# Ledger of designs, part 28: VH-VL binders against RNA-binding protein 12 (RBM12)

Target 1, 78 residues: RNA-binding protein 12 (RBM12), of Homo sapiens (Human) (q9ntz6r430to507)
Amino acid sequence: FCVYLKGLPFEAENKHVIDFFKKLDIVEDSIYIAYGPNGKATGEGFVEFRNEADYKAALCRHKQYMGNRFIQVHPITK
Short names: E, the ipSAE of ESMFold2; O, the ipSAE of OpenDDE; V2, 0.75 times the mean of E and O plus 0.25 times the DockQ between their complexes.

## First folded at step 15 (VH-VL; framework fv_imsidolimab)

Design w5 (from t1 with heavy chain E105D; at its last look DockQ between E and O 0.85; V2 from the best seeds 0.75)
Fold by OpenDDE, look of step 16:
Structure w5 (fold): chain C 78 residues (1-78), chain A 121 residues (1-121), chain B 112 residues (1-112)
Amino acid sequence: as target 1 above (78 residues)
Amino acid sequence: QVQLVQSGAEVKKPGASVKVSCKASGYTFTSYYMNWVRQAPRQGLEWMGMIQPSEGETRLNQKFKDRVTMTRDTSTSTVYMELSSLRSEDTAVYYCARSGWDTGDYYFDYWGQGTLVTVSS
Amino acid sequence: DIVMTQTPLSLSVTPGQPASISCRSSESLLYTDGETYFYWYLHKPGQPPQLLIYLGSNRASGVPDRFSGSGSGTDFTLKISRVEAEDVGVYYCMQSIELPYTFGGGTKVEIK
């Protein structure tokens, strides 16, 4: 039950992703924030949820705000 | 049809608080953000914050973070904006304005009629 | 905060003549989804503001085709091909790419 994140703040950390998904059950160590060859964040990331209910709830957070930017949440296959 | 009806004009003294209401109708209340935008005399528009009525989550302009509280009553489809520690500079017309949540349309397609709040000693 | 700068501050137009308003943002309003989170509003006297253009170039419902929005990145223009008396008011640009949402200072349009 994985989602793809786009539009992450460049300063986003795991804790921000956790906070963004509130109390949804995230698989431990599943959060990935992407960085480019230049070492800068790309604004993309991935996260896995432990169950389908939380996964579906996570998708509903599409275009919700993380910090001052809204985040795209898309379904993906692990 | 979508309607946003705000409470009436208020006159307050400095240091007091004001609570403006915005009653929504004609659409699914919990599916849209409600925003508050104000306009002081001879000034432009200023976004104060927004509330998501389903969860009650708010996003506030940091300029007002210590003085503004936004709440909602889902049973009456009403949003409230309370501004405390009023100053003369808070004299303005306050508008509620709808924006998309489910749609992700972050623009204001419907507006309340506005509420004049006058702060004077 | 993203600063929105409008020019001119005021514009007096003869009915039937065109008008053009500029808005510049301190940062690009193009987002990762490919949309430009930029908007035009008209605030007519005695009325609440109303949406004219959304996402840079799309006319809102009921908006006459004499209104058009163009631009990209940080530079935007609102054009009125033939100004009418009902177009009088203050026009505002706005960005919603990030919080807080911010407006331009406004452009007052009057009829000569």
Scores: ipSAE 0.776, ipTM 0.944, lowest interface PAE 0.6, mean pLDDT 96
Fold by ESMFold2, look of step 15:
Structure w5 (fold): chain C 78 residues (1-78), chain A 121 residues (1-121), chain B 112 residues (1-112)
Amino acid sequence: as target 1 above (78 residues)
Amino acid sequence: QVQLVQSGAEVKKPGASVKVSCKASGYTFTSYYMNWVRQAPRQGLEWMGMIQPSEGETRLNQKFKDRVTMTRDTSTSTVYMELSSLRSEDTAVYYCARSGWDTGDYYFDYWGQGTLVTVSS
Amino acid sequence: DIVMTQTPLSLSVTPGQPASISCRSSESLLYTDGETYFYWYLHKPGQPPQLLIYLGSNRASGVPDRFSGSGSGTDFTLKISRVEAEDVGVYYCMQSIELPYTFGGGTKVEIK
């Protein structure tokens, strides 16, 4: 049960992802924040949820704010 | 039809507080942010912050964080903006304006009529 | 904070002539969903501001087709093909890609 994150603030850390999904049962070791080939943060990431109910709740947080920018939450469809 | 109706004009002394109300009708109150935007004389528009009415969570412009409080009453579909420690520079027209929360449509499609707040000694 | 810079500060226009207003942002307003979080509002005297253009170039409901928005990234233009008396007021650009939302300084349009 994984979601794909886009639009993450440049300074986003695992703690910000945990707080964004507060009250949901995430697999904390699964949190991944991506860098591109040039070593720059891409604003992308993903995180896994332990159950389907929390995964669906996470999708409802699409375009909600993390800090001063809103982020995207997508199902993994590729 | 969507309507946002604000409370009437206020005259205040420096150091006082003012609380402006905005009553919403014609839409699902909890599906939209309510924003506050002000305009001082001969100045442009300035965003002060917004409230999500379902849980009451706010996002405030840091310029005003220490002095502004936003609340709501879901039973009357009303939001409130309170600005404390008033200064003469706070003389302005204060507008409420809604933006889409569920859809993430972060722009102001409907505005209240405005509330003039005058701060003078 | 994202700074929005409008030019000119003021326009005096003969009715029926075109007008053009520019707005520049200090950062790109193109978001990772492909949308541009940029808007134009008109503030007529005695009325609240009204939305003209949303998400870069889309005309809001009820806005006459003589208004058009263009641009992307950091440079944006509002054009009025033929200015009418009802178009007088102060025009503001705005961004909503990042909090706090910020407006341009305004462009006053008058009839001469």
Scores: ipSAE 0.685, ipTM 0.899, lowest interface PAE 0.8, mean pLDDT 91
ESMFold2 (binder alone), look of step 15: mean pLDDT 92; pTM 0.937
OpenDDE, look of step 15: ipSAE 0.742; ipTM 0.938
ESMFold2, look of step 16: ipSAE 0.650; ipTM 0.893
ESMFold2 (binder alone), look of step 16: mean pLDDT 92; pTM 0.936

Design w6 (from t1 with heavy chain S54N; at its last look DockQ between E and O 0.90; V2 from the best seeds 0.75)
Fold by ESMFold2, look of step 15:
Structure w6 (fold): chain C 78 residues (1-78), chain A 121 residues (1-121), chain B 112 residues (1-112)
Amino acid sequence: as target 1 above (78 residues)
Amino acid sequence: QVQLVQSGAEVKKPGASVKVSCKASGYTFTSYYMNWVRQAPRQGLEWMGMIQPNEGETRLNQKFKDRVTMTRDTSTSTVYMELSSLRSEDTAVYYCARSGWDTGEYYFDYWGQGTLVTVSS
Amino acid sequence: DIVMTQTPLSLSVTPGQPASISCRSSESLLYTDGETYFYWYLHKPGQPPQLLIYLGSNRASGVPDRFSGSGSGTDFTLKISRVEAEDVGVYYCMQSIELPYTFGGGTKVEIK
């Protein structure tokens, strides 16, 4: 149960993803944040959820704030 | 019909506080942020912050962080903005305005009528 | 904070003539979803501000066709093809791509 993240702030870290999805049961070691050659986040990432209910709740946080910028939360589809 | 009705004008002395209310009707209160925007005489518009009414989370303009408190009462669909340690420069019209929380539509489509707060010694 | 700079500060227009207002942001307002988080508001005396243009160029409901918004990135223009008496007021641009939300300094439009 994975979501794909877009629009992450350049200073995004795992702790910001954990806080953004607070009250949801995330798989913390699954958090992936893409970093560019300059060490800044490229704005993309993903995270897994332990159950379907929390995954669906995570999709409802689409366009909600992480710090001073809102981010996108998308389903991963094959 | 969406309606935002604010409390009446206030006259305060420097150092006091003021609490302005904004009662919402005609929409799902918890689906929208409530924002506060002020305009001092002969000045432009200034965003002060917003509250997410469902859980009461606030996001405040750092300029006001230590002096402004935003709260809500979901049973009456009312938000409150309290500004403390008032100064003459806080004389302004204070507006509440909604923006889309669930939809992520972050612009102000409906505004309250405004509340004049006058700070005078 | 993103600085929004409007020009001109004021504008006197003969009724029926066009008007143009510019707004420049200190950072791009184009977001990774392809939308531009930029807006125009009109503030008439004695009334709350009203939305004219949202997400760069979309006309809000009930706003006449004589209002049009254009631009992307950092440079934006509001055009009024034929100014009418009810268009008098102060026009503000705003961005919502990043907190705090910020407004331009305003452009006062008057009838000559």
Scores: ipSAE 0.674, ipTM 0.897, lowest interface PAE 0.9, mean pLDDT 91
Fold by OpenDDE, look of step 15:
Structure w6 (fold): chain C 78 residues (1-78), chain A 121 residues (1-121), chain B 112 residues (1-112)
Amino acid sequence: as target 1 above (78 residues)
Amino acid sequence: QVQLVQSGAEVKKPGASVKVSCKASGYTFTSYYMNWVRQAPRQGLEWMGMIQPNEGETRLNQKFKDRVTMTRDTSTSTVYMELSSLRSEDTAVYYCARSGWDTGEYYFDYWGQGTLVTVSS
Amino acid sequence: DIVMTQTPLSLSVTPGQPASISCRSSESLLYTDGETYFYWYLHKPGQPPQLLIYLGSNRASGVPDRFSGSGSGTDFTLKISRVEAEDVGVYYCMQSIELPYTFGGGTKVEIK
């Protein structure tokens, strides 16, 4: 039950992803924030949820705000 | 039809608080953000913040983070904006304005009629 | 905060003549979803502001086709092909790609 995140703030950390998906059960150490060759965040990431209900709830948070920018939450196949 | 009806004009002294209401009708109240935008005399528009009526979560302009409280009553489809520690520069017309939430339509398609708040000693 | 800069500050137009208003943002308003989170509003005297253009170039419902929005990235233009008396007011651009939402300083349009 994985989701793809797009539009992440460049300063986003795991804690921000956790806060964004508050009350949802995230698989431990499943959060991945992508960085480019230059060492800068690309604004992309991934996270896995432990159950289908939380996964579906996570998808409903599409275009909600993380910090001062809204992010995209898309379904993906692991 | 969508309607946003705001409370009446207020006159306050510096240091006081004001609470403006915005009653929504004609649409699903909890499915849209409600924003607050103000205009001081001879000034432009300024976004103060927004509230998500379903969860009650607010996003505030940091300029007002210590003075503004936004709340909602889902039973009456009403949003409230309270501004404390009023200053003369807070004299303005305050508008509530609807924007999309689940649709991601982050623009203001419907506006209240505005509420004049005058702060003077 | 993203700074929105409008020009000119005011514009006096003869009825039937065109008008053009510019807005520049301090950062690109193109989002990762491919949309440009840029808007035009008109604030007529005695009325609340009203949406004219959303996402850069789309006319809001009920907006006459004499209004058009164009631009991309950081530079945007609102054009009125033939200004009418009912177009009098203050025009504002706005961005919503980042909180806080920010407006331009406004452009006052008057009739000569």
Scores: ipSAE 0.733, ipTM 0.937, lowest interface PAE 0.7, mean pLDDT 95
ESMFold2 (binder alone), look of step 15: mean pLDDT 92; pTM 0.940

Design w7 (from t1 with heavy chain S31N; at its last look DockQ between E and O 0.86; V2 from the best seeds 0.73)
Fold by OpenDDE, look of step 15:
Structure w7 (fold): chain C 78 residues (1-78), chain A 121 residues (1-121), chain B 112 residues (1-112)
Amino acid sequence: as target 1 above (78 residues)
Amino acid sequence: QVQLVQSGAEVKKPGASVKVSCKASGYTFTNYYMNWVRQAPRQGLEWMGMIQPSEGETRLNQKFKDRVTMTRDTSTSTVYMELSSLRSEDTAVYYCARSGWDTGEYYFDYWGQGTLVTVSS
Amino acid sequence: DIVMTQTPLSLSVTPGQPASISCRSSESLLYTDGETYFYWYLHKPGQPPQLLIYLGSNRASGVPDRFSGSGSGTDFTLKISRVEAEDVGVYYCMQSIELPYTFGGGTKVEIK
């Protein structure tokens, strides 16, 4: 039950992803924030949820705000 | 028909607080953000913040984060904006304005009629 | 905060003549979803502001086709092909790609 995140703030950390998906059960150490060759965040990431209900709830948070920018939450196949 | 009806004009002294209301009708109240935008005399529009009525979560302009409180009453489809520690520069017309939530419609399609708040000693 | 800069500050137009208003953002308003989160509003005297253009180039419901929005990235233009008396007011650009939402300083349009 994985989601793809797009539009992440460049300063986003795991804690921000956790806060964004508050009350949802995230698989431990499943959060991945992508960085480019230059060492800068690309604004992309991934996270896995432990159950289908939380996964579906996570998808409903599409275009909600993380910090001062809204992010995209898309379904993906692991 | 979507309607946003705001409370009446207020006159306050510096240091006081003001609470403006915005009653929404004609749509599903909890499906849209409600924003607050103000205009001081001879100045432009300024976004103060927004509230998500379904959960009560707010996003505030940091300029006002210590002085503004936004709340909602889902039973009456009413949003409130309270501004404390009023200053003369807070004299303005305050508008509530609806924007989309899950649709990504981050623009203001409907506006209240505005509430004049005058702060003077 | 993203700074929105409008020009000119004011514009006096003869009825039937065109008008053009510019807005520049300090950062690109193109988002990762491919949309440009840029808007035009008109604030007529005695009325609340009203949406004219959303996402850069789309006319809001009820907005006459004499209004058009163009631009991309950081530079945007609102054009009125033939200004009418009812177009009098202050025009504002706005961005919503980042909080806080920010407006331009406004452009006052008057009739000569």
Scores: ipSAE 0.733, ipTM 0.936, lowest interface PAE 0.7, mean pLDDT 95
Fold by ESMFold2, look of step 15:
Structure w7 (fold): chain C 78 residues (1-78), chain A 121 residues (1-121), chain B 112 residues (1-112)
Amino acid sequence: as target 1 above (78 residues)
Amino acid sequence: QVQLVQSGAEVKKPGASVKVSCKASGYTFTNYYMNWVRQAPRQGLEWMGMIQPSEGETRLNQKFKDRVTMTRDTSTSTVYMELSSLRSEDTAVYYCARSGWDTGEYYFDYWGQGTLVTVSS
Amino acid sequence: DIVMTQTPLSLSVTPGQPASISCRSSESLLYTDGETYFYWYLHKPGQPPQLLIYLGSNRASGVPDRFSGSGSGTDFTLKISRVEAEDVGVYYCMQSIELPYTFGGGTKVEIK
C-alpha cells in the first residue's frame, strides 16, 4: 500500500511526511525521500500505509500543503 | 448560486482590533478554503492568509501572523478575520475569496463585496 | 516570496483598439504536474475582483473571448483584442505555486 510523493519541498524530512499524513497509519520505516548525486533533494519520495483504508485516504491528500508548497500523492504500481 | 457576504465598514483607532465576517452560501462550505486579501488605498492586492473550514486550520502570510486570527463557524457558514494592533497603514478594503481546497484549485473564483476598515486617530 | 512584476502601470486605450499587459515572476510558475499556477484578475470600479484567466491561459467561465492569456515559466501576457468600455479597471496577475500567494502591482486600463 505505497504512495509516490512528488513536489516535496527541498527541506522536507521524515517528520514533515508524518505530519502531512497525520491520523493515518504509516509504516514508520518506509518513508523514503530521494536525493540527487549532489546531495540535494529531488522532490520525490514514497511511503507505505499499514492498511487499505489509510492508503485511500492518503491519495485524497493529493495537492494539499506541506509547508508553503502543495505536493502530489500518486498510487505506486509496485 | 455562490455568494460571499461580508460585514459592514468599520472605523477604528490605532491600537484597536477589528473583526470582519464573511458569510458563505450556495456551496458546500467545508470543501473550499476561505482566503483574505486586502487592498490599501492606491496599492495592489495583498494575500493575508486562508482557513480550511472543515478543521479550522490556517495558513497565514508571515507578514501578518502575529496580528491575524482566522476562525470559522460551520453552523452559520461564516469565516472571521481579526486584525489586532491596528495602524494607519492597515486602512484598506478587506476581501474574502474562496479557493478549491477539496480539488486543490488554488485560485479565487468568487469574492465578497469587500469591507472598508479605516484606522485613524 | 515570489515577486510578480506587471508592466505597464497604466494604459490609455482608444475604444476598439487592442491592449496588452505583461507580468513576470521571479521564479518559474510551472509545477511538476505540468500546470502553470498563474492567473489574471480584473478589478472593475464598484465591483469585487473577478477571475479572467486561470492556470496559465484558460479563460474563466463567462469571460469574453476577446481576453486571452499566454506565456509560461516566468513571462506572461494578457491581451484584449478590442477594448470596450466595460473593460475599464485594474488588472492583476497572481501566482499560487507557493505561499504566500502574491499579486502583481496592477495595471490600470482606461478608455481615452
Scores: ipSAE 0.650, ipTM 0.899, lowest interface PAE 1.0, mean pLDDT 91
ESMFold2 (binder alone), look of step 15: mean pLDDT 92; pTM 0.940

Design w8 (from t1 with light chain L30E; at its last look DockQ between E and O 0.89; V2 from the best seeds 0.69)
Fold by OpenDDE, look of step 15:
Structure w8 (fold): chain C 78 residues (1-78), chain A 121 residues (1-121), chain B 112 residues (1-112)
Amino acid sequence: as target 1 above (78 residues)
Amino acid sequence: QVQLVQSGAEVKKPGASVKVSCKASGYTFTSYYMNWVRQAPRQGLEWMGMIQPSEGETRLNQKFKDRVTMTRDTSTSTVYMELSSLRSEDTAVYYCARSGWDTGEYYFDYWGQGTLVTVSS
Amino acid sequence: DIVMTQTPLSLSVTPGQPASISCRSSESLEYTDGETYFYWYLHKPGQPPQLLIYLGSNRASGVPDRFSGSGSGTDFTLKISRVEAEDVGVYYCMQSIELPYTFGGGTKVEIK
């Protein structure tokens, strides 16, 4: 039950992803924030949820705000 | 039809608080953000913040974070904006304005008629 | 905050003549979804503001085709092909790609 995140703030950390998904059950150490070869965040990431209900709830967070920017949440195959 | 009807004009003294209401009708109240935008005399438009009526979550302009409170009553489809510690510079017409949430349409398609708040000693 | 800069401050136009308003943002308003979160509003005297253009170039419902929005990235233009008396008011650009939403300073359009 993985989702792809796009449009993440460049300063986003794991804690921000956790906060964004609030009480949804995230698989431990499943959060990945992508960085480019220059060491800068690309605005992309991934996270896995432990159950289908939370996964579906996570998808409903599409276009909601993380910090001062809204992000995309898309389904993805692990 | 979508309608946003705001409360009447207010006259306040510096240091006081004002609470403006915005009653929504003609659409699913909890499916859209409600925004507050103000215009001071001879000034432009200024976004104050927004509230998501379903969860009550707010996003505020940091300029007002310590003075503004936005709330909603889902039973009456009404949003409230309370501004405290009023200053003369807060004299303005305050508008509520709807924007999309589920649609991701972050623009203001419907507006209230505006509420004049005058702050003077 | 993203700064929106409009020019000119005011514009006096003869009816039937065209008008052009510019808006520049301090940062690109293109989002990762490929859309540009930029808008034009008209604030007519005695009325609340009304949406004219959304996502840069789309006319809102009921907006005459004499209005057109163009631009990309950080530079945008609102054009009125033939200004009419009912077009009098203050025009504002706005961005919503980042909180807080910010408006331009406005452009007052008057009829000569």
Scores: ipSAE 0.643, ipTM 0.922, lowest interface PAE 0.8, mean pLDDT 95
Fold by ESMFold2, look of step 15:
Structure w8 (fold): chain C 78 residues (1-78), chain A 121 residues (1-121), chain B 112 residues (1-112)
Amino acid sequence: as target 1 above (78 residues)
Amino acid sequence: QVQLVQSGAEVKKPGASVKVSCKASGYTFTSYYMNWVRQAPRQGLEWMGMIQPSEGETRLNQKFKDRVTMTRDTSTSTVYMELSSLRSEDTAVYYCARSGWDTGEYYFDYWGQGTLVTVSS
Amino acid sequence: DIVMTQTPLSLSVTPGQPASISCRSSESLEYTDGETYFYWYLHKPGQPPQLLIYLGSNRASGVPDRFSGSGSGTDFTLKISRVEAEDVGVYYCMQSIELPYTFGGGTKVEIK
């Protein structure tokens, strides 16, 4: 039950992903944020949810705000 | 037909507060952000913040965050913007404007008629 | 904050002649979904602002085809092919890719 994150803010960290998906049963060990050589997020990430209901709720947060920017939440087929 | 109807003009002294209302009709109130934008005399437009009416979550321009409060009443489809510690620089026309929350279309398609707030000693 | 810079500050146009307004942003307004979060608004005398162009180049409902928006990235243009008396007002560009939303300083269009 995995989603692909795109458009993450430059300063994104695991805590921001957790807050963005609060109230959902997130697998915290599953949070992946791609970082560049400067230590800042490059805009992509991945998160797993423990059940289908929370996965579907996560997809509904597509284009909602994380800090000052809205982000994309996409389904993963693999 | 979408309508945004604002409360009437107000005159305030420096240090006071003002609360402007915006009543929405003709659409699903909880499906759209309500934004506040102001224009001071001989100045451009300035975004102050927005509220999502279903849960009352706000996103505020940091310039105003300590002085502005946005609330709503879903039973009357009305949003409120309160600006405290008024200064003469806050003299402006204040507009409400909606943007698409559940569609993610973040632009202002409908605007209220504007509310003039005058701050003078 | 993203700075939006409009030129010119003012235009005086002979009726029926074209007008062109430029807006430049301090950062790219092209988002990773392929959309450009850039807009034009018109503030006519005695009315609230109204949307003219959304998402870069799309005309809003009821906007005449003499209005066209173009540009990408950081450089945008609004063209009016034949200015009419009803087009008088102040034109503002805006971005919504990042909070706070910011507007250009405005371009006043008037008839000569």
Scores: ipSAE 0.613, ipTM 0.890, lowest interface PAE 1.1, mean pLDDT 91
ESMFold2 (binder alone), look of step 15: mean pLDDT 92; pTM 0.938

## First folded at step 16 (VH-VL; framework fv_imsidolimab)

Design x1 (from w5 with heavy chain L60Y N61A; at its last fold request DockQ between E and O 0.84; V2 from the best seeds 0.79)
Fold by ESMFold2, fold request of step 19:
Structure x1 (fold): chain C 78 residues (1-78), chain A 121 residues (1-121), chain B 112 residues (1-112)
Amino acid sequence: as target 1 above (78 residues)
Amino acid sequence: QVQLVQSGAEVKKPGASVKVSCKASGYTFTSYYMNWVRQAPRQGLEWMGMIQPSEGETRYAQKFKDRVTMTRDTSTSTVYMELSSLRSEDTAVYYCARSGWDTGDYYFDYWGQGTLVTVSS
Amino acid sequence: DIVMTQTPLSLSVTPGQPASISCRSSESLLYTDGETYFYWYLHKPGQPPQLLIYLGSNRASGVPDRFSGSGSGTDFTLKISRVEAEDVGVYYCMQSIELPYTFGGGTKVEIK
């Protein structure tokens, strides 16, 4: 039950992903944020959910705000 | 059809607070952000912040963060904007305007009629 | 904050003549979904603002086809092919790619 994150702000860290998906049961150690050469997020990431209900709820947060920027949440079924 | 109806004009003294209401009708209230935008005399438009109506989450422009409070009542489809510690430069017309929360359509397709708030000694 | 710079500050137009308004953003408004989070509003005297153009170049419902938006990235133009008396007011550009939402300073359009 994994989602692909796009459009992450440059300052994004695991804590921001946890807060964005608050009230959902995420697999915290599954959080992946791609960092560029300058140490800032490139805008991509992944995170896993422990159950299907929370995965579906996560998809509904597509284009909602993380800080001052809205982000994209896309399904993965691999 | 979509309507946003605001409360009437107010006259306030410096240091007071004002609370402006915006009653929404003709659409699914919880599917749209409600924004507040103001225009001082002979000036442009200024975004103040917004409230997400389903959960009541707010986001404020930094300029207003310590003086503005936005709330909503889903049973009456009404949002409120309260601005405290008023100054003369807060004299403006205050507009509510909706944007698409559910769809992520972050632009203002419908606006309230505006509420004039005058702050003077 | 993203700064939106509008030119001209005002313009006076003979009815039936074209008009052009420019807006420049301090940062790109093209998002990673391929959309451009840029808009035009018209504030007519005695009325609330109204949406003219959304997501870069799309005309809002009820907006006459004499209005057209163009541009991308940081440079945007609103054109009115033939200005009419009802087009009088102040035109504002806006961005919504990043909070806070910011407007241009406005362009007052009036009839000669």
Scores: ipSAE 0.726, ipTM 0.907, lowest interface PAE 0.7, mean pLDDT 92
Fold by OpenDDE, fold request of step 19:
Structure x1 (fold): chain C 78 residues (1-78), chain A 121 residues (1-121), chain B 112 residues (1-112)
Amino acid sequence: as target 1 above (78 residues)
Amino acid sequence: QVQLVQSGAEVKKPGASVKVSCKASGYTFTSYYMNWVRQAPRQGLEWMGMIQPSEGETRYAQKFKDRVTMTRDTSTSTVYMELSSLRSEDTAVYYCARSGWDTGDYYFDYWGQGTLVTVSS
Amino acid sequence: DIVMTQTPLSLSVTPGQPASISCRSSESLLYTDGETYFYWYLHKPGQPPQLLIYLGSNRASGVPDRFSGSGSGTDFTLKISRVEAEDVGVYYCMQSIELPYTFGGGTKVEIK
């Protein structure tokens, strides 16, 4: 149950992703924040949820805000 | 039809608080953000903050974060904006304005009629 | 915060003549989803503001086709092909690509 994140603040860390998804059950060490070859964040990321209910709830967070930017949450196959 | 109806004009002393209401109708209340925008005399429009009616989550402009509180009552489809520690420069017309939440329509498509708040000694 | 700068401050137009208002943002308003989160509003006397253009170039419902929005990145323009008396008011640009939402200073349009 994986989601693709887009629009992440460039300063976003794992804790920000966790907070964004409230108390949804995230798979340990599944949060990935993408960085380019130059070491700069791309604004993209991935996260996996332990169950379908939380996965569906995560999708409902689409277009909600992380910091001062709204986040795109899309379904994706692992 | 979508309607946003605000409470009436207020006159307050400096240091007091004011609470303006905005009753929404004609649409699914919990599916849209409610924003507050004000206009002081001879000034432009200024975004104060917004509330997500479903969860009650708020986001305030830095300028107002220590003095503004936005709340909602889903049973009455009403949003409230309370501004404390009022000062003369808070004299303005305050508008509630709807914007998209789940749609990502981050613009104000419907507005309340405005509420004049006058702060004077 | 993103600063929105409008020009001119005021504009006096003869009915039937065109009008053009400019707005510049301090940062690009093109977001990761490919949309440009830029808007135009009209604030007529005695009324609440009303949406004219959304996402840079789309007319809101009920907005006459004499209004058009153009631009990209940081530079935007609102054009009125033939100004009418009912177009009098203050026009504002706005960005919503990030919080806080910010408005331009406004452009007052009057009829000669």
Scores: ipSAE 0.829, ipTM 0.952, lowest interface PAE 0.6, mean pLDDT 96
ESMFold2, look of step 16: ipSAE 0.674; ipTM 0.898
ESMFold2 (binder alone), look of step 16: mean pLDDT 91; pTM 0.920
OpenDDE, look of step 16: ipSAE 0.797; ipTM 0.947
ESMFold2, look of step 17: ipSAE 0.672; ipTM 0.903
ESMFold2 (binder alone), look of step 17: mean pLDDT 92; pTM 0.938
OpenDDE, look of step 17: ipSAE 0.805; ipTM 0.948
ESMFold2, fold request of step 19: ipSAE 0.697, 0.666; ipTM 0.901, 0.894
ESMFold2 (binder alone), fold request of step 19: mean pLDDT 92, 92, 92; pTM 0.933, 0.933, 0.935
OpenDDE, fold request of step 19: ipSAE 0.801, 0.814; ipTM 0.949, 0.951

